VHH binders against WD repeat-containing protein 86 (WDR86). Designs and how they scored, part 1

All scores and structures are predictions.

Target 1, 376 residues: WD repeat-containing protein 86 (WDR86), of Homo sapiens (Human) (q86ti4)
Amino acid sequence: MGGGGSALRVCADHRGGINWLSLSPDGQRLLTGSEDGTARLWSTADGQCCALLQGHESYVTFCQLEDEAAFTCSADCTIRRWDVLTGQCLQVYRGHTSIVNRILVANNQLFSSSYDRTARVWSVDKGQMSREFRGHRNCVLTLAYSAPWDLPSTPCAEEAAAGGLLVTGSTDGTAKVWQVASGCCHQTLRGHTGAVLCLVLDTPGHTAFTGSTDATIRAWDILSGEQLRVFREHRGSVICLELVNRLVYSGSADRTVKCWLADTGECVRTFTAHRRNVSALKYHAGTLFTGSGDACARAFDAQSGELRRVFRGHTFIINCIQVHGQVLYTASHDGALRLWDVRGLRGAPRPPPPMRSLSRLFSNKVGCAAAPLQPA
Positions, changes and structure headers below are counted from each chain's first letter, unless a header gives other numbers; antibody chains aren't numbered by Kabat.
ipSAE, averaged over its two directions, is called F for ESMFold2-Fast, E for ESMFold2 and O for OpenDDE. V2 adds 0.75 times the mean of E and O to 0.25 times the DockQ between the complexes of E and O.
[cut] stands for letters that were removed.
Atom coordinates printed by the task and the answers are left out, and those that the model quotes come from them; centres of patches stay.

## First folded at step 1 (VHH)

Design a1 (framework vhh_8k46_1)
Fold by ESMFold2-Fast, scan of step 1:
Structure a1 (fold): chain B 376 residues (1-376), chain A 122 residues (1-122)
Amino acid sequence: as target 1 above (376 residues)
Amino acid sequence: AVQLQASGGGFVQPGGSLRLSCAASGFTFSDYAMGWFRQAPGKEREFVSAISWSGDSTYYADSVKGRFTISRDNSKNTVYLQMNSLRAEDTATYYCAADLYDFWSGEEYDYWGQGTQVTVSS
């Protein structure tokens, strides 16, 4: 459909599926981590590959791009920090004994979660593990960091508060809240009956939202450990979450995205049109963007739930999406990074699409899926 | 494991004919719509033809309409593409694809086969 669905560039330099995509804080660079064991830096101005980050001994599971440094973690049990100008590996973080699934850089600290059942915090500059968070009974899949809740008035109070709280989600069906300064488990968030796959914190960092294979989202007070709310109605695993303006968006194996009021648990919208699981989602300027196992990205009007555009070209599940300016970035297990023009998306009239599914009772044929001039 | 095995490609002169076959295994073939796509060197993959799960409905790209015929045999888990009046522009690797219930020209098919090369040259 229209110009908003057209690919601006296809970046096919990776030789294996792309597992994650990270945009620099300044929006000028993009980082991809791949099953081919490399990460790549791309210029957002022209989509050109700027650097190849080689050194991992197994596939890259996740990555995070900062202004001067790139961070990657791998099934090789290591995390690496790279110079974005030279592509040189500056530091290797060693200690995990299994796949490192997620990393998070926050408050000049590096956090990691691993299939070895631990999370860890590392000194970014020294490469040394500062704390090990041990207590989960299975793989630690996801992480979130809660910065200190208030600005301290004295250096002593600042020192105590500076550690913050780490929240972890595990295949053991729990999330755990850890005091970073002590390494102690402050709370175990119990209630899910399946693996915790995704985790997001509200803006002040006081409430955690967890999505599970049990098809629920749960809201938790991280200080008290109290379960505040259960979000029911998904019929499959909750794979991804995004929190925007007290609204929770959830992507599911049930092929839908649902939008919920965070404070009541009321489902206010369901976004349908995906033919497979919803693997990625991103809210931007009134538009909800999704990535799916059906290899398509989609754009919906967030307020109405109306499908505006389908982005076609990938041949495998889309693992990660990002939006910056007027460009949608999609990273797929097909090994390609695609850049899509999203200009005019909100104001463009929607032509009637050709019909995609038929009953054998229908006499009419379906047209080209991208042909807005064909009668439906 | 899901497998789609395309075969029947080869060298043919302009005006000639070829019949492509795609043998499916590892899924309930009769529940899936089947499509044929092609990709010439240096070009994006393009839609050629699709057939509904029952075989009652077919669709063709304008460039092949009247020359190509898609058919299926659900008892043999096979989809066919009969290509007549072949032109140099039909030279491409041809791929078969399976899509649950959908009958369409988009590339969001559930399963894709390995291609079979068709070369139309004098």
Scores: ipSAE 0.000, ipTM 0.127, lowest interface PAE 15.7, mean pLDDT 83

Design a2 (framework vhh_8k46_1)
Fold by ESMFold2-Fast, scan of step 1:
Structure a2 (fold): chain B 376 residues (1-376), chain A 123 residues (1-123)
Amino acid sequence: as target 1 above (376 residues)
Amino acid sequence: AVQLQASGGGFVQPGGSLRLSCAASGRTFSSYAMGWFRQAPGKEREFVSAISGSGDSTYYADSVKGRFTISRDNSKNTVYLQMNSLRAEDTATYYCAAEDYDILTGYPEYDYWGQGTQVTVSS
């Protein structure tokens, strides 16, 4: 046996790679979306599959779990809402004409981004599109939302922020700021020389941070469209971002995570140990957790940069990680969801060599930068 | 399953070019996703590039993006890796791999050609 003391559960019921993982707000349930065209709802108490969510006609790209509803989006061009108690599909959101890459549920609104070059907002209950955001020149990969009450209450900000602001990142090399109430593009954030893969908002500071294939992170004022800072130290694509108060953590194809002062752009720490790209990251209670293309997850002391634990067991890239309480959840292209005990970190067994699946490289999953569901 | 034979390696100076070839046996070559991997002495084997069965989709490791190009000729059952602007750190044994989906077990299978083809970049 090679589970190790930190390994709690292995959930291997999916027949294809897992593209995303979402935890319920109470931490009692988790949702996975898979290349096998299904989503699965799991109990965190025993690791058992509680529901199989079947209906999508192509692979699931992303998912989000709320208290009473699960949301999934798919390469089948649809978004679906599911009842968590029955596993029944309650609503299909139709209108996108290509792969739906990301969704975000915030303020009882459903936002989506698509390879069809649009973002959309939908009525959760009625299932109809309430607004289309059109203007990007290529695929819209990522989304973040800023509520009106989190923006400055001045005439300039009030006019820009009526109904809140949606920020989108695209393979066209731009991010765009949209006024949700009007559907108008308020700002186009130009400066990146490559695709915008990931995006996080500092809503009280009305600042967007974007990570790009151009190896930079850029900070933008979302009201003025001004580029505030460029973060230059990565030597490869910036794949994922996490904002913790005034610190930005970035995971890169250069195999590092970097920690930056958000206000100055100064790199204060570099986390090394990964043998391939850093595909996922999550800060929790003083610990930085990472997921990598080398099939390992890692835990670092966020303040010192010291590697505390390597989580071995997956056989392919880890696409998404989440932490709740004392449990780390890892979702991988190997088709497995793994639960790890993160209390009392110690050594772990050596993993088997990764099972090679070249077909999984042709999924349309890009990056893993979780945007906050509600403004802080 | 499928048999693979990699060739085209050799000695080249920094900034030079090489083209690697991988010949596959099998009448279903166009159904396989194909990839190139490399392993330097004392290092783990790492991914370099991959191409879908149809040739419509390609993927590259960041370390080779813009310098290497993967292509295939399904009529010749061959996949190629064109390596330009070679660096000392590209020195490795290069392996080709084909993924064939095993319907009976539900798991992907793969095959490699023995020792691969050696690429040495030095002055």
Scores: ipSAE 0.000, ipTM 0.366, lowest interface PAE 10.4, mean pLDDT 81

Design a3 (framework vhh_8k46_1)
Fold by ESMFold2-Fast, scan of step 1:
Structure a3 (fold): chain B 376 residues (1-376), chain A 124 residues (1-124)
Amino acid sequence: as target 1 above (376 residues)
Amino acid sequence: AVQLQASGGGFVQPGGSLRLSCAASGFTFSDYAMGWFRQAPGKEREFVSAISWSGGSTYYADSVKGRFTISRDNSKNTVYLQMNSLRAEDTATYYCAADEGLYEWTSPDEYDYWGQGTQVTVSS
């Protein structure tokens, strides 16, 4: 009989760890990028591999899937665009001189960040770099884009937003805001005392949220460069961020997820259960899903913080998760993509236990302190 | 040293009853949630039942709900599993486990400490 409940499919065709996964805008296809130097296209309807994308000369670091094209970037210093029907490489974007860590496709523009200390924007169709963003003192790990129409319609903001704004996060401890049209650095966001690992934008509020190895999240006004807030309660690196309905969710090396009010920096909830760092986050319909270095994915009630489900089967860190319909997708450094049934997710909630270890520690300390004091 | 000692297994006919006990030592028992898991030959360990640190909340696998009852005595550092209306498919080695913190009670990998197990065989 089986005995492995909740797992719909295990896709183990990759020959190396999976670094990222991306869903198509219509939700019908999934793209994975792997240490084996390939990307794979999967059907979300049946979990079958539809195409193998071969051509990169080193491991694939990140990927993004659009309706007609797949995009991948690699330690081979290139970005590639692929036809989703044929699996044929349609374009190679050459110019970076080190590992390309992240890409972003938005408004028919391709953005990239690299260990070569630059970010770049490329013409999707011509394959040529249109702008280089140079100024970081170390690797550029992450990026986000704010389109011109997403920014405030004020006279001062219109000049800054003429071609949109690119925000980059670096191991140099800064984030930078760049004018896409000019290539000029508009702002340098200084305050972190460690590498900037993750970045999300609240575009209507022109606010960037950055997570760092310094264990803080910082909120910045991207037009003025002003630090608005510091989110202080994590005890380890902030690895991943999710922004939902004026709430910031952060996953940390301290083994917790924290939920914060974006506007005040108040921590409203801490999610505990992970044995290792929290490497991936996804909010979906009142449920918070996590992926961890302990090889487990978890589902929590986002409002109560109660653990509802544990998804066990992976043997190494989960690097990326996605939710579509009633299916959770987990991509792991173990080389497997797993599909999990999240239908009827309710479980019996685990009661929040008192802080037993802390209670015991205080009790023991008080007992020791109650010992007779030495006479004066 | 932490020790969990499971006992009370044996041979029983379908429809019969057994009571399993797990005696704990080496940790503050009243601070830990306790679980029962079972493993049949050629299968993974599966969840059977769990009880919160205070005994105020109990959890059961669908296959045993209404037939098995978990309980604990914090004064005796012992957790119990009362098994009624036993079936052939209940045949397995039964393990008790202790969970400190906020771990998921249905996953074996979430538990901190494990006993050696006790064999239950349900056969006609």
Scores: ipSAE 0.000, ipTM 0.111, lowest interface PAE 17.3, mean pLDDT 83

Design a4 (framework vhh_8k46_1)
Fold by ESMFold2-Fast, scan of step 1:
Formats: C-alpha cells, sequence, structure tokens
Structure a4 (fold): chain B 376 residues (1-376), chain A 121 residues (1-121)
C-alpha cells in the first residue's frame, strides 16, 4: 500500500501469507498457495480470482498449476489435486507423516518431498504412492527430476515408461540421487557443511547445482556423485537458484544476488540493493527480477548489474516471483499477490545490422555476457 | 517463508515457571536459527535466547542465563522457552523470531505475534 512502485493490481483476498505462486503453461492463469490453508486461482488477463481451493487442514507450502489441474501440498501432510474449472478437490495423496514442502509433476507422475525425511512418487490419476525414497537423515526440502535419456543406439522402452532420476536436497547437508523405477538411492552428494536449501538441474539433467546454509553452491555429476565445482563468495545462506544459458544466479541471506559461470564457478557479477535476504529471483528477457525479505522486488539489467526499478507496496517478505509477458507477479507473506507492469524495462530494440559492413557480421569479439575461461 | 505463532503466556507469581511455545509454519523451519525476544512497556525489544537450526548450540542473555532454557523440535516445527524462577522484571511481551543465517543471531528476518507474560509484583 503505497510506496515507490505502481502495481497494476493488488490481490489481498488471502487471510494469511502467500508461500508460492505458479503460472499455467499457457500463461492465462495463476495459482497461489497460502498460510490460510487455501489456494486461489487467478486470471492473468485482469487479475480476478477465478476459484477458491479449500480443503487443506493446515497451511499450503507449495503449488503447481497445469492446464486442467492445480496441485497443492501442505503442512497437513497431504497433497491435493484440484479441478481448475470448478475448484473441486479431485484427489488427496495421503502417506507423508509430516509437512510436505515441495511437489513436482512430470511424466504424469507426482513427486513430493517432506519433513518426514522421505520423498515419494505418486500416480496422478490413481492417488496411490508408487515409490518411497527413504534414506535422508533430516527434512527433505527440495527436489528436481531428470527424465530418462533414450538414445537411438540404446533404446530403453521399459525405463522410459517409468524411469528417470529424482534428486533431493535435505537439511542433513546432502543431496541424494534416486532411481525412480527401483526407489533405490544411486548416489549421495556429500560436501556441504549445512542444509541444502535449493536445487536445480541443467537442461540435459546431468548436473545438479545445490545451494546451502554453508554459503556455497556446489555442482555435481548426478551419475558419478562427483563434486565438479564449488562456488565461493556468498557470505550467507544460498536461498534460491536459477540456471540460464550456462549462467547460475543465486540469491542469498547476504542480501545479494551473484551471477556465476556454471562451467568454471567464476563469479562474474554481484547485484546489490536489497536490505534483507534475497528470497526469490527470476531471469526474463535480459532483466533479473528479485524478491526480498525487505518487502521490495527489484529489476536489474542482467548484463550491467544496474538497478532499473524498485517495486514497493508489500509489507513483508516476498516468497515467490514470476514473470510472464510484460507482467511481474509477486507473492508475499503479507497475504497479497501483486501484479506489476514491467513494460519499458527491456533494452532498446536492436537495429538491423548495416548492409555492406559484412566484416561486422563476422566479428570474432567475445559476447557481452560471458567471461573467458581461466582453467589453472 | 516462515510464519511464527507464539503462545503459552499468562500470569505467574515471582519464583514460578512458564513454558512458551512458538509454532512455525512454512517450508524452511529446520534451516533457521530461532530466537526469543521480549519487550516491556516503554523499552526497546531485547534479546532473550537463541538456538541454532540443528539444536547443537544455544545462547542466552546474561539476565536469563541459568533460569531459562531454549529447545526445539524440528519434527513438530516448534521452538520452546522454559522459563523458571521468574522475576517481576521478566514481565514483557515475548516474541519468537527466525533468522535466515543459522549461525548469525544479530538480525532476525521473520517475527511472530507476541505472547504476554506478567509476573505478579
Amino acid sequence: as target 1 above (376 residues)
Amino acid sequence: AVQLQASGGGFVQPGGSLRLSCAASGRTFSDYAMGWFRQAPGKEREFVSAITWSGDSTYYADSVKGRFTISRDNSKNTVYLQMNSLRAEDTATYYCAADSYPFELSEYDYWGQGTQVTVSS
């Protein structure tokens, strides 16, 4: 309410903090999950609430929106699937014995991680647990899925139907790699000296990047379990990660975002402006967007590190952000979802290259976004 | 994010005991150091006690050391403050707080609603 930024819309219908938001694949709908025990569906065209998803018996920790179904998980130890047209609960996934922290829907399978020290995979349509991934010594906070790699020379039809690898990150200081088909732990990724808070996989699904309370990011080969790199310069917990075109962006309790070369671990840029931890980040079209414990979101030029805009209006930590088209979505512990117009934050349109200057088109100059590698 | 709800306050006589609870909701409780702070009318908020995310280390203000005990149960997302040998000067609103740094206790990021403790004069 008020501040230095102008919001397109303020959606204050939740009666408790918002923990997560998810955009539909078509970008037409948005889902929010709240401490008030509900989730809400919103239209991205006008920001109107389309449905109230009511049924969880404790706060909603995470959510994922698909075209016809919404998924939520909760401190009530359950996961729920909802019809996006009616708001009716279609399925309850029961079995976890503590808070469900994260879910992921992939290949018509539902994956979950829990404070009960397990991850699980469920049949989406039948509601039955297919596998339990047991072995972590503390809460499982985060997860990522590597789809089966089916090469023409070595087809694996049975594995492709039910296979793949699940990667989990835990407060026990490890990440684990699990064979989905068997439920067996393939690798334990050891090296962090504190909790693993965040986890992302590269596009091929072969390298995992983990962020920890030990202030480092680590890169791992998920098949061999080998630690490939350590990213050292943060002075506080690494809370969130995003991978974009061989670059790692990390948001930290040290109040900065850092940009690193994924292949070398070199820090190429530090973004400073937040007065509290960086709790959320999103790269979109040359702009880095951040959400913070200082209740502000910010937009930076990703190439220069220049602060372009501060979005003021929230009164508590921003837990999640998303960008689609020309709109930034911020979800806050203050209970509000805010939509912000981000038109004008894009760089100037690139003029067409001048004709007759063919040597300019064949320039061997290094791109503006990457530093040369220095392996020594 | 972490949302905190403090409870267990009330009226107690000098020399009595009281146990405060802080129920944490949210996805990262086990990653946070947890602290208790108090504020008496007309005074600044002061540190009381803290516990690291693992529970392996505890910290106390000199005024409460030996009388108060902090503990946590990560499976229940709860932190506790056991208050023994209460004194009139312990009268305050008590707040629980979560810190994004497990080993840095200087500035807390998330604050709960307070619970009032009144020690009879």
Scores: ipSAE 0.000, ipTM 0.182, lowest interface PAE 16.5, mean pLDDT 81

Design a5 (framework vhh_8k46_1)
Fold by ESMFold2-Fast, scan of step 1:
Structure a5 (fold): chain B 376 residues (1-376), chain A 125 residues (1-125)
Amino acid sequence: as target 1 above (376 residues)
Amino acid sequence: AVQLQASGGGFVQPGGSLRLSCAASGFTFSSYEMGWFRQAPGKEREFVSAISGSGGSTYYADSVKGRFTISRDNSKNTVYLQMNSLRAEDTATYYCAADRGSYDWLTDSSEYDYWGQGTQVTVSS
């Protein structure tokens, strides 16, 4: 049962590290982007490689898979759209002058962020840049999009949100909120004292959560630009974020994941066990999955913080994880995509917490003993 | 298999210059962010400078901004640190480090995957 007993498949066709993976909206296909300059399409049913996407002149940094098209961005300063049936390059998006770090396809629009200090929006079908978002003083690392119908329909919000809002995070220590229709910077979110590495949106609540090298998470109102709260407990860079209802999960260089009440900034749980930074994070059906620089993925009970399983097999940092059905997908710098069986991690009855005294939960270690994580 | 070999350190008088080099092997160099860190006796290791995989973006600590320049040559698997207008407080062992995970700038030394053994820089009269 241990280690390799959880493994369903190892996909080692890439000749360089895997930087990202993306599931199709129907969950039937998976896309990986690699340092070998290629992307690969895989069937989630059997883990077989369905197509090889060749054309980038440098490593692929990020990818997104849609039903009929795959999108990749690269250190070659381009973004490419590919036909998922033929593997043919359908469009090259040219204009960035440095590494394209992130892309996002939403509402028939393609958004990109680059080390060239800009974000851009492109016409998917015509390949033409529609808007340039210029104002950051350094690399734009991360993106999130809020569609017009997901924002408040008040006159003030409608004016600010015409065509939707793009939120960008930068190594300049700021996040910026851009009106997509005009290309204008609506707000600059100032407060972080280090690079903004990760970003998630609570779209109905018009709140952005940013994670930084300054070891904090900050919550912002994207319409007013107001800093709503600061989440202070991490002792290292905040690398990845996951928002689940009213809970924020953060993965850090301090080797922990923390769970916070989004509305108050209170840290309610810390997940320990990692030997290196937490580089990837995914909540699925009561289980928290993590990927780490220690080459292991882990599954925790999200409510108790109990370590349920350690997935051993990778030899370098895990850059991205995804969960679909009863399978965990891990993509690593070691060049492998691994599929793991996660059956049996859901539906286990949880013992009720003691009702007489909540302070007993902090002192009583009965039932909180973690399985040994690492050989001595 | 992975190796980072730092070199170019030595003795220099205040106001002088040195160029440090870090030769990398055993990994896909252009896919890694490279950083320089330093540690003086009795002090914590501190960030000096970082450069993206392509070389398109650079980051500097405020204490060295305007005096130090980081660069890389991906064809030679080497990262460089040009140090000008050196001061006594720049005296430290200088380490090169490689980071791979997210495509993000990291100033936190705990996040770097590979480390070199370091090269000593002494600035004194």
Scores: ipSAE 0.000, ipTM 0.188, lowest interface PAE 17.9, mean pLDDT 83

Design a6 (framework vhh_8k46_1)
Fold by ESMFold2-Fast, scan of step 1:
Structure a6 (fold): chain B 376 residues (1-376), chain A 122 residues (1-122)
Amino acid sequence: as target 1 above (376 residues)
Amino acid sequence: AVQLQASGGGFVQPGGSLRLSCAASGFTFDDYAMGWFRQAPGKEREFVSAISGSGDYTYYADSVKGRFTISRDNSKNTVYLQMNSLRAEDTATYYCAAGTEYLWDESAYDYWGQGTQVTVSS
């Protein structure tokens, strides 16, 4: 609509690719984790770097920002907690013996997944490992947590969910469901014929959705271990997933995003336009945002599938995107964090064209020989 | 019914200029990327230029970059191709197309116009 790029700011302070981006719960701060071995805190108000988080001895793989603390994990086999005001490292979590790929902070607990074939839970305050989840036959790539109070209160669910359930996805082709209180594997979710790359939970429905290199998404009952549905139509690896309003959005190496009814597995929409894999995905207020290996981010109308805008400026794959207020944030392997104005996309949804033609309306009011409805 | 009506073609001398227009109806215009393609006699159809629904992003074939400018007016449901410094090699029928992808791949476009002939000759 009117002027090139919609670009608000380019933040190019990192000396290596950015692997992840996390927005604070209050939306005032951003955290980026980089191949350069650092994380950076940025102000969302002006896009300025507020703090440089230095201490990791290898590249940062993932990060999560909370209001008072930043968390990072690294190929150096550690997880670190940082003070957001000072940039001081407050705690180092030691015990993993290979790359830590993902972390999750939930209910004052820190969860981690590692190439060492384990997931772990740590005391945030004490810095010590509370439980080790060992049983995967290869790297643990992804994880999600379901709190006990978010699950059904049936007797069998209450027993299974003591201390909450951790779900992990692995390059061994399985997802596993772990009872956090005992450290025991409650279920192994078998069916994928390739690595499990991504995972989202519908905790009230006790359903896990897994995306795999086998080009399928699978829905599982995490209490029974039963495979509920297989989502077939992608022609390449399923790289990223988002669950919104009973719809599953999936980004794939086949260059598409697909939208599926979570409850039936029916594909209701395919979003095309990407020239390479879809590496990042975010739904916000009726708009679907994507990040791609083609270095572009895109905005689509989620209901119609119509491409509304292309965000061009990055030179390598976009690894992560976030949306807050009127701003899209894109983090790329090119080392840049970019801020984009999305104000033009937040107008009321365009109504469908009237099915009654304008000529028919005028004919009904004045007859086919006269068009004016009222004198001037 | 979707309609794309291309116009503005004609005869022009090398170094001259033409502006092509494509008027669209039957769909929500600013939700679609618009592209221009051309086909010269005895040759395959080739990509010329594309513009995103918002107008913020444009693509050009290397052969026309710096000489042609694509633009759109969403209030008039019209896409334009301003062609400057025309060469004999630009002689072709020019087609406008609408799609959800603004790639150089012809298959990414769902709707096609009738075309308008451009002849560059001395």
Scores: ipSAE 0.000, ipTM 0.118, lowest interface PAE 19.2, mean pLDDT 83

Design a7 (framework vhh_8k46_1)
Fold by ESMFold2-Fast, scan of step 1:
Structure a7 (fold): chain B 376 residues (1-376), chain A 124 residues (1-124)
Amino acid sequence: as target 1 above (376 residues)
Amino acid sequence: AVQLQASGGGFVQPGGSLRLSCAASGRTFEDYAMGWFRQAPGKEREFVSAISSSGDSTYYADSVKGRFTISRDNSKNTVYLQMNSLRAEDTATYYCAADYEGTLFYDSNAYDYWGQGTQVTVSS
């Protein structure tokens, strides 16, 4: 009764916790990966399970959904590619010797990170490893990719143009930047005093943002390896990051989300309401959505920090969230995927840019037009 | 709720070995990932090792990898830390902890239930 207006559907078909949720590029399908060793494909139109992906021999840690293929990785040390129409396993990627924690499909390449201390790139079609990225001293937890056309001219620009740059984050307290074409470690990003748990790239600025168990976020130039900024205020591990509109959002074990100016490291807002760690976050159309270890998801006005709605129903940590159209999707370690109506959570109309921003934008053009002084 | 009881600490010379035990009460021990953390006087609490609920996955801090081994026996509701080749730097109070989430094994703040500490002193 009282909570029926937000709750759309409960999908409780998994027999173990859900570790990740991936939305298809067209928004018509969702993929979930579970502790029960399976992945499931769901229709976003009605929330129905349309395929069961069976074959992994241990729990699924992560997944990524593309238009024609689903990708999963597992504690069974393998990655699998599945046909989204039939649910058939099309390829098994073998070679990792421990848990595969994250995968990324980009530029027709499959990247993986593993507890075996390596990252790898694989031929999607042939199933063969094309490069091993070895050098981390402990588990590789996270990945990000910068395509060659997004990079400025670098020393070895020809090599960068061939394959791009892979950035990895590790429990050894470092991130590493790898040249994909050569397999060489270009930079080691040193400064964190704890594990690197999360990573996001600002590709136009060639900047990596890393979140750590040391309670800091750090900004790095991926070409020079220089530490640009340290974001200090969190009192616990930084678990998840999102970069939106030159703002960094960070979810933490300190039970808060913080919003920071990416360019200065200034904390501009703190979102408080969770009783446990913030495990997932997603910005959508002026609203910040969060998932927590307290089993609740929440929606905040991103500009004011005001709590707008609490989504109650899960019984354990929410590991991943997604928003598509007017629906919030929450995936939990309780084994359930939940769909929530977020219609009516429209933020206030976006205010016009502050006058200072407009002045800054136009003053640069006026300055460029200034005539040089004539030497007397 | 899970109640945890740590034991097995003591005095040992450098190069020696100790086995720590953490006994859990409660029917749902098999649902929890288990971690070991340590704290030396005047220092922050640091991660040592963790084991998944199934026992299939184990994790170690770089300072202890190759020397310490974590294991669990779900039939006895107990997690163990075998500590070999002990160093003076291993001197600390050792705590066991239980985490239902199983995803942030390095972060002490992610753990819901904690045992009382057991003191390990490595001295010549």
Scores: ipSAE 0.000, ipTM 0.193, lowest interface PAE 15.7, mean pLDDT 83

